# VHH binders against Myosin phosphatase Rho-interacting protein (MPRIP): the designs that were tried, part 22

Target 1, 108 residues: Myosin phosphatase Rho-interacting protein (MPRIP), of Homo sapiens (Human) (q6wcq1r43to150)
Amino acid sequence: KPIYGGWLLLAPDGTDFDNPVHRSRKWQRRFFILYEHGLLRYALDEMPTTLPQGTINMNQCTDVVDGEGRTGQKFSLCILTPEKEHFIRAETKEIVSGWLEMLMVYPR
Below, E stands for the ipSAE of ESMFold2; O stands for the ipSAE of OpenDDE; V2 stands for 0.75 times the mean of E and O plus 0.25 times the DockQ between their complexes.

## First folded at step 22 (VHH; framework vhh_vobarilizumab_d1)

Design r6 (from t4 with S109D; at its last look DockQ between E and O 0.68; V2 from the best seeds 0.66)
Fold by ESMFold2, look of step 22:
Structure r6 (fold): chain B 108 residues (1-108), chain A 124 residues (1-124)
Amino acid sequence: as target 1 above (108 residues)
Amino acid sequence: EVQLVESGGGLVQPGGSLRLSCAASGFRFSDYAMAWYRQAPGKGRELVARIYSGGSTYYADSVKGRFTISRDNAKNTLYLQMNSLRPEDTAVYYCAAKLYRGRIDYTEDAYDYWGQGTLVTVSS
């Protein structure tokens, strides 16, 4: 059951913000859907049946932290999982704050 | 300022065709689901067709096979090609836009923005 959604910018997989070349990479605009049981999936459009470009299992999430220090971008979050770090960015404070509220319940 | 401006309505004979356009401005068109609704005199507003930002479509049973919804994200324009028109297609046709954001319910049929409508009359 989807409970939250919206357009966000996602840093490309494997971006290392300590590497200046990586910090110039274009963020990917994706539609994110959070499902009730902790699946966070993202895709190229808002239709829930669109094949996802990827997923983040929020039940494996160890932390959700402000991303500005790492990314240099306002309204960004870092989602930490054992497999990798995911960086997302919203267009406004309102949007990122809503996402933080929804995602912050998962960290162990 | 958000604007949705429909055009292309008019008087047409049964069996004829019309193409409606909806020019959008004031928002990121490519993020929005778009729809055409219609309202016949004395009746409620009903969904005709919907198109998601990635191009997936839905049609009311009454128009399947006769109407085609499409969008041009580069031109911020929504279209409705109406073929094989019937007198019961007579209505004011409205363009509508919806952004899925925040707490979402895909079963809800509420739209954020509406145009002023364009009249289509199908009569001999």
Scores: ipSAE 0.517, ipTM 0.765, lowest interface PAE 1.0, mean pLDDT 90
Fold by OpenDDE, look of step 22:
Structure r6 (fold): chain B 108 residues (1-108), chain A 124 residues (1-124)
Amino acid sequence: as target 1 above (108 residues)
Amino acid sequence: EVQLVESGGGLVQPGGSLRLSCAASGFRFSDYAMAWYRQAPGKGRELVARIYSGGSTYYADSVKGRFTISRDNAKNTLYLQMNSLRPEDTAVYYCAAKLYRGRIDYTEDAYDYWGQGTLVTVSS
């Protein structure tokens, strides 16, 4: 069951923010849905049955931290998983605060 | 001020066609999922069709193959092309707007904005 959702910007896979060249890479606007079972999926729109472009297993998340220091972007978060880091950012402080509240409970 | 204004309703014979429009203003139309609802006399309001901000669509079984929902973001307008109309399609048709954010609620009644409706009468 979906429990939380909204539009966020997602940094492209493989982005290394320590590399100045990667800092110019365009973030992608995606609709994120957090499910009760701990999966965080994102797709091109709000429809639950829309084919996801990716899924983050929050049950494996090791940390959720502020991303501004890493990305240089306000209202950004870094979701750390064993596989990789995921960078997301919101349009407003209110939106990112809401997501942080929802996601911060998952890190082990 | 936010406004949703439906138009295009009227009297049509069975088998006929009608195109409804919903003009939106006062909010970022392109960010919202839009929907058409209808309420027939003596019945409850029911979802007819929905179009999400990315263009994905949903149709009630009763109108599949006959109705087409579409949107023009440049014109801030929602459309409902109604073909092969039936007497049971007679209802007041409402457009509605929903911004999906925060606590997810896909309940059909949870919309941010509603229009005043336009009457569609299908009768011989």
Scores: ipSAE 0.790, ipTM 0.887, lowest interface PAE 0.5, mean pLDDT 96
ESMFold2 (binder alone), look of step 22: mean pLDDT 84; pTM 0.851

## First folded at step 23 (VHH; framework vhh_vobarilizumab_d1)

Design k1 (from r2 with Y52S I104S Y106S; at its last look DockQ between E and O 0.37; V2 from the best seeds 0.00; counts 0 for: pae E 3.9 > 2)
Fold by ESMFold2, look of step 23:
Structure k1 (fold): chain B 108 residues (1-108), chain A 124 residues (1-124)
Amino acid sequence: as target 1 above (108 residues)
Amino acid sequence: EVQLVESGGGLVQPGGSLRLSCAASGFRFSDYAMAWYRQAPGKGRELVARISSGGSTYYADSVKGRFTISRDNAKNTLYLQMNSLRPEDTAVYYCAAKLYRGRSDSTEGAYDYWGQGTLVTVSS
């Protein structure tokens, strides 16, 4: 059952924010849907039937932290999993705060 | 409060045209897909057309080539241009949205919102 959703910007996979060339990469606009059992999926539009571009298993998430120090971007979060780091960014403080509230229940 | 208000329905002759409008408020309209549904008397509700926030469209087979869904995100308005109308298009037409809402709203989850409908009658 979906419990939250909205548009976010997602950093390209493999972005190294210490590398100036990587910091110029365009973030990808994706619609994120969080399901009650911890699946966080994202896709090119808001339709649930759209083929997802990817997923994040929040049940394997080790931390959700403020992303500004790492990314240089306001309203960003870093979602840490054993597989990789995911960086997301919202348009406003209100949007990112809502996402943090929903996501911060998963880290151990 | 989420509100969807349809207008533009009426009585038209077969082969005629109508344009329906849906004024939306109470949510960030530009972030969500919107849809038109219809319900003929004594029948179930059926999807007519859907449009994503970015303008990608889907049409039921029964209306392809005759109906056009569009949106104006600056005016928070959804449209349905209906051409070549047939008696079987007679129905109440509803504007719909599916919204994803968080815990700060007592209606947590995904919710379908509907307007009150506008009647389209295609006769004589």
Scores: ipSAE 0.261, ipTM 0.645, lowest interface PAE 3.9, mean pLDDT 88
Fold by OpenDDE, look of step 23:
Structure k1 (fold): chain B 108 residues (1-108), chain A 124 residues (1-124)
Amino acid sequence: as target 1 above (108 residues)
Amino acid sequence: EVQLVESGGGLVQPGGSLRLSCAASGFRFSDYAMAWYRQAPGKGRELVARISSGGSTYYADSVKGRFTISRDNAKNTLYLQMNSLRPEDTAVYYCAAKLYRGRSDSTEGAYDYWGQGTLVTVSS
């Protein structure tokens, strides 16, 4: 069951923000859906039937932290998983605060 | 100021065609799912067709094969092509916009914005 959703910007996979060249890479606008079982998926639109472009298992998340220091972008978050870091960004403070509230409960 | 302005309604004979337009302004159109609703005299408002921000469509059984919902994000416009119109299609047609965000809301009728409607009359 979906419990939370909304548009966010996603940093391209493999982005190294310590690399100046990567800092200019364009973030991708994706619709994120958080499911009650801890799956965070993102796709091109809000429809649950739309094939996801990626998923994050929040049950494996080790931390959710502010991403501004890493990315230089306001209203960004870093989701840390054993596999990799995921960088997401909201367009407003209110939006990112909502996501932070929903995601911060998962880190173990 | 947010606006949804429907146009294209009118009187048409059975079997005829109309194309409705909904001009949107005041919000980021491309982020919103859009829908057409209609309300016939003495009846409740019903969903006619829906289109996601990405273009996925849904149609009520009563209009499948006859109506086509589409959108032009560059023009901030929603369309409803209505073919093979029937008297029972007579209604005021409304466009509606919904932004999916935050906590899940399963209420289909909970749209953020509504137009004032355009009258479609199908009569011989």
Scores: ipSAE 0.489, ipTM 0.782, lowest interface PAE 0.8, mean pLDDT 94
ESMFold2 (binder alone), look of step 23: mean pLDDT 83; pTM 0.834

Design q1 (from r2 with A33T; at its last look DockQ between E and O 0.59; V2 from the best seeds 0.66)
Fold by ESMFold2, look of step 23:
Structure q1 (fold): chain B 108 residues (1-108), chain A 124 residues (1-124)
Amino acid sequence: as target 1 above (108 residues)
Amino acid sequence: EVQLVESGGGLVQPGGSLRLSCAASGFRFSDYTMAWYRQAPGKGRELVARIYSGGSTYYADSVKGRFTISRDNAKNTLYLQMNSLRPEDTAVYYCAAKLYRGRIDYTEGAYDYWGQGTLVTVSS
């Protein structure tokens, strides 16, 4: 059952924000859906049956932190899992704050 | 200022065709789910067709095989091609737009923006 969603920008996999060349990479617009059981998936459109480009298991998430220091982008978050860091950003403070509230319940 | 402006309505004979357009402005069209609704006199508004931002579609059974919804995200325009028109298709047709954001419910029927409608009359 989807409980939260919206368009966000996702940093390309493998982006090293300490590398100036990487900081110019185009972020990818994806539609994110958070499901009530903790799956966060993203896809190319808002239809829930669209084949996802990827997923993040929020039940394995260790932290969700402000991303501006790492990314240089306002309204960004870093989602930390044991395997990967995921960087997302929103258009406004209100949107990113809503996502932070929803995602922040998962870290141990 | 958000605007949805329908055009292409008119009077046609049964079996005829019309193409409706909806010009959108004031929002990021490519993020929105778009739909056509219609309302016949004395009846409620009913969904005709829906198209998601990536192009996947849904049609009401009453129009399936006769109507085609499409969108051009580069031109911020929604279309409805109506073929094999019948008198029961007579209605005001409305363009509608919905952005899924925040708490979402795919069973919810409410749309964020509506056009003023374009009249389609199918009569001899």
Scores: ipSAE 0.631, ipTM 0.818, lowest interface PAE 0.9, mean pLDDT 91
Fold by OpenDDE, look of step 23:
Structure q1 (fold): chain B 108 residues (1-108), chain A 124 residues (1-124)
Amino acid sequence: as target 1 above (108 residues)
Amino acid sequence: EVQLVESGGGLVQPGGSLRLSCAASGFRFSDYTMAWYRQAPGKGRELVARIYSGGSTYYADSVKGRFTISRDNAKNTLYLQMNSLRPEDTAVYYCAAKLYRGRIDYTEGAYDYWGQGTLVTVSS
């Protein structure tokens, strides 16, 4: 079942923040839902049956770290998985802190 | 102070139309999922229609094709266009608001804010 959710901004796939050109790429507003079994999905709205735009298996997550140093964006996080890095950011410090608390338990 | 104020209710003949409005204040309306509920005399409160912050909508089977839920974020207003009204649509209609953020609960009826309701009477 869904346990945690909210709107976040997601960096486009393939974004290399070491490339100045990529730093200007627009982040996409998506609604994220974390399920109790460790699936993190994101979609275009809050409706649980909305087709996800993507998913992150948090059970495979190797690290969740502050993303500001990498992205230059406040209230951002980097979710590291074996296959790629996912960059998300919140509107406020409180929101990102909540997500960090929920996600930081997964890294192994 | 958070407020949801319904308006537009009244007496209408069967087959008639009515448009309800819900004026929201005291919170960031655009972030909230909004819904219309109704409670007929002697019955429980039931979901009529829902519109998510992204615009996706849901309708109860009893009102599909007749009712339209919409929102104007610029005006902080929720609407319910009611066409082809029937006597069984008679009820007090309530506006409700819910924010999906943090620990989320998709349980029906679990809304953060409710209006006082507006009476809709469909009678010949």
Scores: ipSAE 0.744, ipTM 0.872, lowest interface PAE 0.5, mean pLDDT 96
ESMFold2 (binder alone), look of step 23: mean pLDDT 86; pTM 0.871
ESMFold2, look of step 24: ipSAE 0.611; ipTM 0.811
ESMFold2 (binder alone), look of step 24: mean pLDDT 86; pTM 0.870
OpenDDE, look of step 24: ipSAE 0.740; ipTM 0.872

Design q2 (from r6 with A33T; at its last look DockQ between E and O 0.87; V2 from the best seeds 0.70)
Fold by OpenDDE, look of step 23:
Structure q2 (fold): chain B 108 residues (1-108), chain A 124 residues (1-124)
Amino acid sequence: as target 1 above (108 residues)
Amino acid sequence: EVQLVESGGGLVQPGGSLRLSCAASGFRFSDYTMAWYRQAPGKGRELVARIYSGGSTYYADSVKGRFTISRDNAKNTLYLQMNSLRPEDTAVYYCAAKLYRGRIDYTEDAYDYWGQGTLVTVSS
């Protein structure tokens, strides 16, 4: 069951924010849906049956932290999983705060 | 100020065609799911067609093959092409906008914005 959703910007896969060249890479606008069972998926639009472009298993998340220090982008978050770091950002403080509240309960 | 303004309604003969437009302003149109609803006299409001921000569409069975919903994000306009119109299509047609955000709510009636409606009358 979907429980939370909204538009966010996603850093391109493989982005290394320690590399100045990568800091200019364009973030991708995607619609994110958080499911009750802990799956976070993102797709091109808000239709539930739209094929996702990617998923994050929040049950495996080790941390959710502010991303501004890493990315230089306001209203950004870093979702840490065993396999990789995921960088997302919102357009407003209110939006990112809502996502942080929803995601911060998963890290173990 | 947010506005949804429907236009294009009118009187048409059975078998005729009509194109409705909904001009949106005051919000980021491209992020919203848009829909057409209609309400016939003495009946409840019903979903006619829906188009998501990415362009995916849904149609009620009663209008499939006859109606086409589309959007022009550059013009902030929603359209409903109505072909092969029938008397039972007579209704006030409403434009609706919904932004999926925060808590997910897929309730059909839970839209952020509604237009005032435009009357479509199909009669010989």
Scores: ipSAE 0.656, ipTM 0.843, lowest interface PAE 0.6, mean pLDDT 95
Fold by ESMFold2, look of step 23:
Structure q2 (fold): chain B 108 residues (1-108), chain A 124 residues (1-124)
Amino acid sequence: as target 1 above (108 residues)
Amino acid sequence: EVQLVESGGGLVQPGGSLRLSCAASGFRFSDYTMAWYRQAPGKGRELVARIYSGGSTYYADSVKGRFTISRDNAKNTLYLQMNSLRPEDTAVYYCAAKLYRGRIDYTEDAYDYWGQGTLVTVSS
């Protein structure tokens, strides 16, 4: 059951913000859907049956933190999982705050 | 300041064709799900067709095979090509726009923005 969604910018896979070459990479617009069972999937459009470009298992999430210090981008979040870090950003404070509220229930 | 402005309505004979346009401004058109609705006199508004930002479409059974929805994201314009028109297609046709954001429910039929409508009359 989808419970939350919206357009966000996603940093390309493998971006290392400590590497200046990576820091200039173009972020990708993706439509994110959070499902009530903790799957966060993202795709190229808002249709829920569109083949996802990727997923983040929020049940494996260890922390969700402000991303500005790491990414240099306002309205950004870092989603930490044991295998990788995911960086997203929104266009406004209101949007990112809503996402943080929904996502921060998962870290233990 | 959001505007949706429909055009292209008019009087046509049964079996005829019309092409409706909806010019959009004041929002990022390429993020929105767009739709055409219609309302005949004395009836509620009903979905005619929907098109997602990536181009996937949905049609009401009553118009399948006769109507084609399309969008031009570069021109911020939504279209409805209506062929094989019937008297029961007579209605005011509305452009609608919806952004899926925040708490979402794909079963809900509520749209964020509506145009003023364009009248299509199919005379017998």
Scores: ipSAE 0.628, ipTM 0.816, lowest interface PAE 0.8, mean pLDDT 91
ESMFold2 (binder alone), look of step 23: mean pLDDT 86; pTM 0.867

Design q3 (from r2 with A33V; at its last look DockQ between E and O 0.68; V2 from the best seeds 0.37)
Fold by ESMFold2, look of step 23:
Structure q3 (fold): chain B 108 residues (1-108), chain A 124 residues (1-124)
Amino acid sequence: as target 1 above (108 residues)
Amino acid sequence: EVQLVESGGGLVQPGGSLRLSCAASGFRFSDYVMAWYRQAPGKGRELVARIYSGGSTYYADSVKGRFTISRDNAKNTLYLQMNSLRPEDTAVYYCAAKLYRGRIDYTEGAYDYWGQGTLVTVSS
Protein backbone atom coordinates (compact mmCIF):
# COMPACT_ATOMS: atom_id res chain seq x y z
CA LYS B 1 0.00 0.00 0.00
CA PRO B 2 1.67 3.30 -1.02
CA ILE B 3 1.46 6.09 1.56
CA TYR B 4 3.61 8.91 0.15
CA GLY B 5 5.03 9.90 -3.19
CA GLY B 6 6.37 12.54 -5.50
CA TRP B 7 8.97 13.68 -7.96
CA LEU B 8 12.46 14.12 -6.55
CA LEU B 9 15.96 14.48 -7.92
CA LEU B 10 18.31 11.59 -7.08
CA ALA B 11 22.08 11.97 -7.11
CA PRO B 12 23.70 9.68 -9.68
CA ASP B 13 24.80 6.32 -8.33
CA GLY B 14 28.32 6.49 -6.96
CA THR B 15 28.50 10.27 -6.59
CA ASP B 16 31.32 11.40 -4.30
CA PHE B 17 30.53 14.95 -3.20
CA ASP B 18 34.14 15.48 -2.14
CA ASN B 19 35.13 15.04 -5.81
CA PRO B 20 34.56 18.29 -7.76
CA VAL B 21 33.95 16.44 -11.04
CA HIS B 22 31.15 14.44 -9.44
CA ARG B 23 29.50 17.55 -8.00
CA SER B 24 28.74 18.74 -11.56
CA ARG B 25 26.78 15.59 -12.43
CA LYS B 26 23.14 15.97 -13.46
CA TRP B 27 20.75 14.66 -10.84
CA GLN B 28 18.19 12.12 -12.03
CA ARG B 29 14.48 12.88 -11.97
CA ARG B 30 12.63 9.95 -10.40
CA PHE B 31 9.16 9.34 -9.03
CA PHE B 32 9.44 8.04 -5.48
CA ILE B 33 6.80 5.93 -3.72
CA LEU B 34 6.99 5.10 -0.02
CA TYR B 35 5.05 2.00 0.94
CA GLU B 36 3.61 1.64 4.44
CA HIS B 37 5.98 -1.21 5.39
CA GLY B 38 9.10 0.79 4.65
CA LEU B 39 9.94 0.13 1.01
CA LEU B 40 10.94 3.30 -0.83
CA ARG B 41 11.07 2.71 -4.58
CA TYR B 42 11.79 5.06 -7.43
CA ALA B 43 10.92 4.84 -11.09
CA LEU B 44 10.66 6.88 -14.27
CA ASP B 45 6.99 7.76 -13.77
CA GLU B 46 4.08 7.66 -11.34
CA MET B 47 2.54 4.42 -12.58
CA PRO B 48 2.88 1.84 -9.80
CA THR B 49 3.55 -0.99 -12.27
CA THR B 50 6.47 0.84 -13.93
CA LEU B 51 9.63 -1.18 -13.46
CA PRO B 52 11.52 0.56 -10.64
CA GLN B 53 14.98 1.99 -11.25
CA GLY B 54 15.82 1.15 -7.66
CA THR B 55 14.63 0.70 -4.10
CA ILE B 56 15.68 1.75 -0.63
CA ASN B 57 14.73 -0.41 2.34
CA MET B 58 13.89 2.19 4.96
CA ASN B 59 13.80 -0.54 7.61
CA GLN B 60 17.59 -0.74 7.13
CA CYS B 61 17.94 3.04 7.31
CA THR B 62 20.26 4.35 10.07
CA ASP B 63 19.64 8.07 9.63
CA VAL B 64 17.96 10.71 7.49
CA VAL B 65 19.79 14.02 7.63
CA ASP B 66 19.81 17.39 5.91
CA GLY B 67 21.92 17.09 2.78
CA GLU B 68 22.87 20.70 2.07
CA GLY B 69 26.20 20.61 3.90
CA ARG B 70 27.27 17.50 2.01
CA THR B 71 25.76 18.13 -1.44
CA GLY B 72 25.78 21.93 -1.65
CA GLN B 73 22.14 21.73 -2.80
CA LYS B 74 19.14 23.33 -1.16
CA PHE B 75 16.22 21.12 -0.16
CA SER B 76 18.32 17.96 -0.10
CA LEU B 77 18.37 14.95 2.21
CA CYS B 78 20.82 12.15 2.82
CA ILE B 79 19.32 8.74 3.51
CA LEU B 80 21.92 6.57 5.24
CA THR B 81 21.85 2.78 5.05
CA PRO B 82 24.56 0.25 5.92
CA GLU B 83 25.09 -0.36 2.20
CA LYS B 84 24.98 3.11 0.72
CA GLU B 85 24.23 6.81 1.11
CA HIS B 86 21.30 8.03 -0.98
CA PHE B 87 20.95 11.73 -1.80
CA ILE B 88 17.68 13.26 -2.87
CA ARG B 89 16.53 16.80 -3.37
CA ALA B 90 13.21 18.50 -3.87
CA GLU B 91 12.14 21.59 -5.75
CA THR B 92 10.83 23.43 -2.67
CA LYS B 93 11.26 23.56 1.09
CA GLU B 94 7.66 22.41 1.52
CA ILE B 95 8.27 19.26 -0.52
CA VAL B 96 11.50 18.29 1.23
CA SER B 97 9.97 18.96 4.66
CA GLY B 98 7.09 16.63 3.89
CA TRP B 99 9.50 13.90 2.83
CA LEU B 100 11.64 14.39 5.93
CA GLU B 101 8.59 14.02 8.17
CA MET B 102 7.62 10.75 6.47
CA LEU B 103 11.14 9.31 6.36
CA MET B 104 12.44 10.35 9.80
CA VAL B 105 10.36 7.69 11.58
CA TYR B 106 12.54 4.85 10.26
CA PRO B 107 15.98 5.39 11.81
CA ARG B 108 14.53 5.07 15.31
CA GLU A 1 -4.97 30.62 -12.45
CA VAL A 2 -5.30 27.00 -13.52
CA GLN A 3 -7.20 26.31 -16.72
CA LEU A 4 -8.02 23.16 -18.65
CA VAL A 5 -9.89 23.92 -21.88
CA GLU A 6 -11.22 21.10 -24.01
CA SER A 7 -12.00 21.39 -27.70
CA GLY A 8 -12.70 19.23 -30.74
CA GLY A 9 -16.11 17.86 -29.84
CA GLY A 10 -18.97 17.70 -32.28
CA LEU A 11 -21.51 15.57 -34.13
CA VAL A 12 -20.12 12.54 -35.93
CA GLN A 13 -21.60 9.45 -37.54
CA PRO A 14 -20.97 5.95 -36.18
CA GLY A 15 -17.60 4.67 -37.38
CA GLY A 16 -16.22 8.17 -37.62
CA SER A 17 -13.31 9.81 -35.87
CA LEU A 18 -12.67 12.86 -33.71
CA ARG A 19 -9.60 14.30 -32.06
CA LEU A 20 -10.05 16.06 -28.73
CA SER A 21 -7.55 18.54 -27.32
CA CYS A 22 -7.11 19.93 -23.82
CA ALA A 23 -5.04 23.10 -23.46
CA ALA A 24 -3.52 23.41 -20.00
CA SER A 25 -2.16 26.45 -18.20
CA GLY A 26 -1.36 27.65 -14.69
CA PHE A 27 0.52 24.55 -13.52
CA ARG A 28 3.58 22.49 -14.45
CA PHE A 29 1.93 20.22 -17.01
CA SER A 30 4.89 17.84 -17.32
CA ASP A 31 4.60 16.77 -13.64
CA TYR A 32 0.92 15.84 -13.82
CA VAL A 33 -0.94 12.68 -14.60
CA MET A 34 -3.55 13.57 -17.21
CA ALA A 35 -6.83 11.86 -17.96
CA TRP A 36 -9.95 11.97 -20.06
CA TYR A 37 -13.28 11.28 -18.40
CA ARG A 38 -16.73 11.24 -19.97
CA GLN A 39 -20.25 11.70 -18.73
CA ALA A 40 -23.29 10.60 -20.70
CA PRO A 41 -26.60 12.37 -19.99
CA GLY A 42 -28.03 11.18 -16.67
CA LYS A 43 -24.96 9.11 -15.79
CA GLY A 44 -21.86 9.57 -13.66
CA ARG A 45 -18.40 10.42 -14.90
CA GLU A 46 -16.27 7.48 -15.96
CA LEU A 47 -12.61 7.14 -16.82
CA VAL A 48 -11.81 6.90 -20.53
CA ALA A 49 -8.01 7.01 -20.50
CA ARG A 50 -5.10 8.10 -18.34
CA ILE A 51 -1.55 9.08 -19.32
CA TYR A 52 1.24 9.38 -16.78
CA SER A 53 3.91 12.06 -16.96
CA GLY A 54 6.40 9.58 -18.48
CA GLY A 55 3.95 8.47 -21.17
CA SER A 56 2.59 5.23 -19.71
CA THR A 57 -1.12 4.82 -20.49
CA TYR A 58 -4.22 3.11 -19.21
CA TYR A 59 -7.53 2.66 -21.08
CA ALA A 60 -11.00 1.69 -20.04
CA ASP A 61 -12.01 -1.63 -21.60
CA SER A 62 -14.84 0.02 -23.53
CA VAL A 63 -12.42 2.18 -25.56
CA LYS A 64 -9.30 0.01 -25.74
CA GLY A 65 -8.07 -0.37 -29.30
CA ARG A 66 -10.25 2.53 -30.56
CA PHE A 67 -9.02 5.53 -28.57
CA THR A 68 -5.48 6.81 -28.12
CA ILE A 69 -4.47 9.23 -25.38
CA SER A 70 -1.34 11.30 -25.90
CA ARG A 71 0.36 14.39 -24.53
CA ASP A 72 2.70 17.07 -25.80
CA ASN A 73 4.58 18.44 -22.79
CA ALA A 74 6.16 21.19 -24.91
CA LYS A 75 2.71 22.52 -25.87
CA ASN A 76 1.04 21.79 -22.52
CA THR A 77 -1.65 19.88 -24.40
CA LEU A 78 -3.44 16.58 -23.86
CA TYR A 79 -5.09 14.73 -26.76
CA LEU A 80 -7.62 11.98 -27.31
CA GLN A 81 -7.81 10.39 -30.76
CA MET A 82 -11.20 8.70 -31.00
CA ASN A 83 -11.64 6.21 -33.84
CA SER A 84 -14.45 3.80 -34.74
CA LEU A 85 -16.93 5.88 -32.76
CA ARG A 86 -20.16 4.30 -31.53
CA PRO A 87 -23.43 5.81 -30.29
CA GLU A 88 -22.52 4.75 -26.73
CA ASP A 89 -19.48 7.05 -26.89
CA THR A 90 -21.87 10.03 -26.84
CA ALA A 91 -20.95 12.11 -23.79
CA VAL A 92 -19.37 15.28 -22.51
CA TYR A 93 -15.63 14.60 -22.38
CA TYR A 94 -13.59 16.17 -19.58
CA CYS A 95 -9.88 16.74 -19.19
CA ALA A 96 -8.48 16.17 -15.71
CA ALA A 97 -5.09 16.61 -14.06
CA LYS A 98 -3.59 15.17 -10.88
CA LEU A 99 -0.23 15.70 -9.21
CA TYR A 100 0.91 12.76 -7.11
CA ARG A 101 2.73 14.59 -4.34
CA GLY A 102 2.48 13.73 -0.68
CA ARG A 103 -0.19 11.24 0.25
CA ILE A 104 -0.66 8.77 -2.59
CA ASP A 105 -4.30 8.10 -3.40
CA TYR A 106 -5.25 6.20 -6.55
CA THR A 107 -8.97 6.84 -6.00
CA GLU A 108 -10.70 7.00 -9.37
CA GLY A 109 -11.97 10.46 -10.16
CA ALA A 110 -10.07 12.31 -7.42
CA TYR A 111 -8.29 14.78 -9.69
CA ASP A 112 -7.00 18.22 -8.75
CA TYR A 113 -8.24 20.09 -11.84
CA TRP A 114 -11.07 19.57 -14.30
CA GLY A 115 -11.97 21.22 -17.57
CA GLN A 116 -15.42 22.45 -18.63
CA GLY A 117 -15.98 19.59 -21.07
CA THR A 118 -16.58 19.22 -24.80
CA LEU A 119 -19.65 17.45 -26.20
CA VAL A 120 -19.24 14.45 -28.48
CA THR A 121 -22.41 13.19 -30.16
CA VAL A 122 -22.30 9.99 -32.18
CA SER A 123 -25.52 9.58 -34.14
CA SER A 124 -26.78 9.19 -37.65
Scores: ipSAE 0.386, ipTM 0.691, lowest interface PAE 1.8, mean pLDDT 90
Fold by OpenDDE, look of step 23:
Structure q3 (fold): chain B 108 residues (1-108), chain A 124 residues (1-124)
Amino acid sequence: as target 1 above (108 residues)
Amino acid sequence: EVQLVESGGGLVQPGGSLRLSCAASGFRFSDYVMAWYRQAPGKGRELVARIYSGGSTYYADSVKGRFTISRDNAKNTLYLQMNSLRPEDTAVYYCAAKLYRGRIDYTEGAYDYWGQGTLVTVSS
């Protein structure tokens, strides 16, 4: 079942923040849902029936770190998985802190 | 300043119709789950209808087929079309707004903002 959720901004796939050109790419507003079994999904809205745009298996996450140094964006996180890095950010410090608390338990 | 202001309540005969409006301001309306609650005299507050940001809806069994919840994100307004009204629909109707900032919860206490309410009286 879903246990945690909220609106976040997601960096487009393939974004290389070491490339100045990529730093101007628009982040996408998505609704994120964390399920108790460790699946993190994101979609266009909060409706359970909405088809997810993507998923992150948090059980395979190797690290969750502050993303500001990498992205230049406040209230951002980097979720590291074996296949790629996922960059998300919140509108406020309180929101990102909540997500960090929920996600930081997964890295192995 | 956040505001939810209900309007459209009044006296109506059984079988009649009313349309309630809730004007929202001070927050990003389009991101919020909106709901109508009502509280009849001597009873607790109960959920009437809910609408997600994407437009999907939920209705209490007591109002299904008679009430329609809708929203206009461009106008930051929530609506409740009430048809085939019954005396038991008499209540103060409240607009509520909810933004997920963590735990998944649809309980009454999970809503962030509430309006002052508008009275609907159904009587012959």
Scores: ipSAE 0.140, ipTM 0.560, lowest interface PAE 1.9, mean pLDDT 93
ESMFold2 (binder alone), look of step 23: mean pLDDT 85; pTM 0.868

Design q4 (from r2 with S30Y; at its last look DockQ between E and O 0.82; V2 from the best seeds 0.69)
Fold by OpenDDE, look of step 23:
Structure q4 (fold): chain B 108 residues (1-108), chain A 124 residues (1-124)
Amino acid sequence: as target 1 above (108 residues)
Amino acid sequence: EVQLVESGGGLVQPGGSLRLSCAASGFRFYDYAMAWYRQAPGKGRELVARIYSGGSTYYADSVKGRFTISRDNAKNTLYLQMNSLRPEDTAVYYCAAKLYRGRIDYTEGAYDYWGQGTLVTVSS
């Protein structure tokens, strides 16, 4: 069951924010849906049946932290998983705060 | 103040065409999924078509191939092109807006804003 969702910007896969060249890479606007069982998926629109472009298993998340220090972008978060870091950002402080509240319960 | 104002309704003969418009104001139109509903006399309100903020569309089986939902974000306007109209299409047509953000609810009919409706009558 979908429980939380919204548009966010996603950093391109493989982005290394320690590389100045990568800091100029364009973030991708994607619609994120958090499911009750801990799956976070993102796709091109709000339609639940739209094939996701990617998924994050929040049950495997090790940390969710503010991303501004890493990315230089306000209202950004870093979702840490064993396989990779995921960088997302919102348009407003209120939106990112809501996501942080929903995601911060998963890290173990 | 949030407003959704439908227009374009009227009397049309079977097989005719009509284009409905819904002018939106008072909210960030481009963030919202939009939908057309209709309510025929003595019947319940039913979903006709939906267009998400990303542009994906859905149509009821009864209107597939005949109706086209579209939006112009620059004009904050939702459209419904209705072709090959039938008497059973007679109804008051409503536009509705829904924001998929935060605690989301995909329950049918759960929209944030509704228009006042515009009457479409298909009769010979």
Scores: ipSAE 0.759, ipTM 0.879, lowest interface PAE 0.5, mean pLDDT 95
Fold by ESMFold2, look of step 23:
Structure q4 (fold): chain B 108 residues (1-108), chain A 124 residues (1-124)
Amino acid sequence: as target 1 above (108 residues)
Amino acid sequence: EVQLVESGGGLVQPGGSLRLSCAASGFRFYDYAMAWYRQAPGKGRELVARIYSGGSTYYADSVKGRFTISRDNAKNTLYLQMNSLRPEDTAVYYCAAKLYRGRIDYTEGAYDYWGQGTLVTVSS
């Protein structure tokens, strides 16, 4: 059952923010859906049956932290999992704050 | 201010075609799912077709194969190509827009913005 959603920008996988060339990469516009059992999936549009571009298992998430220091972008978050870091950003403080509230319940 | 302005309605014989347009302004069109709804006299509004921001579509069974929804994100315009029209397609056709953000709701009819409608009459 989806419980939260919205358009966010996702940093390309493998982006090294310490590399100036990587900092110029285009972030990917994706529609994120958080499901009540902790799956966070993202896709190319808001239809819930659209084949996802990727998923994040929030039940394995170790932390959700402010991303500005790492990314140089306002309204960004870093979602840390044992496998990798995911970087997302929103257009406004209100949008990113809503996402942080929903995602902060998962870290262990 | 937000505006959705439908056009292209009219009187047409059964079997004919019409193309409806919906000009959108005042919001970021690309972020919104767009839909056509219709309302026949004395009846409630019903979904005709929906197109999501990335192009995925949904059609009511009664119009599948006859109607085609499309969008032009560069022109902020939604279209409905209506072929093989039947008298039961007679209705006021409405453009609608929905932004999925936050606590999401996929309930039909819970759209953020609505146009004023354009009348389509299919009659001999």
Scores: ipSAE 0.541, ipTM 0.782, lowest interface PAE 1.0, mean pLDDT 91
ESMFold2 (binder alone), look of step 23: mean pLDDT 84; pTM 0.850

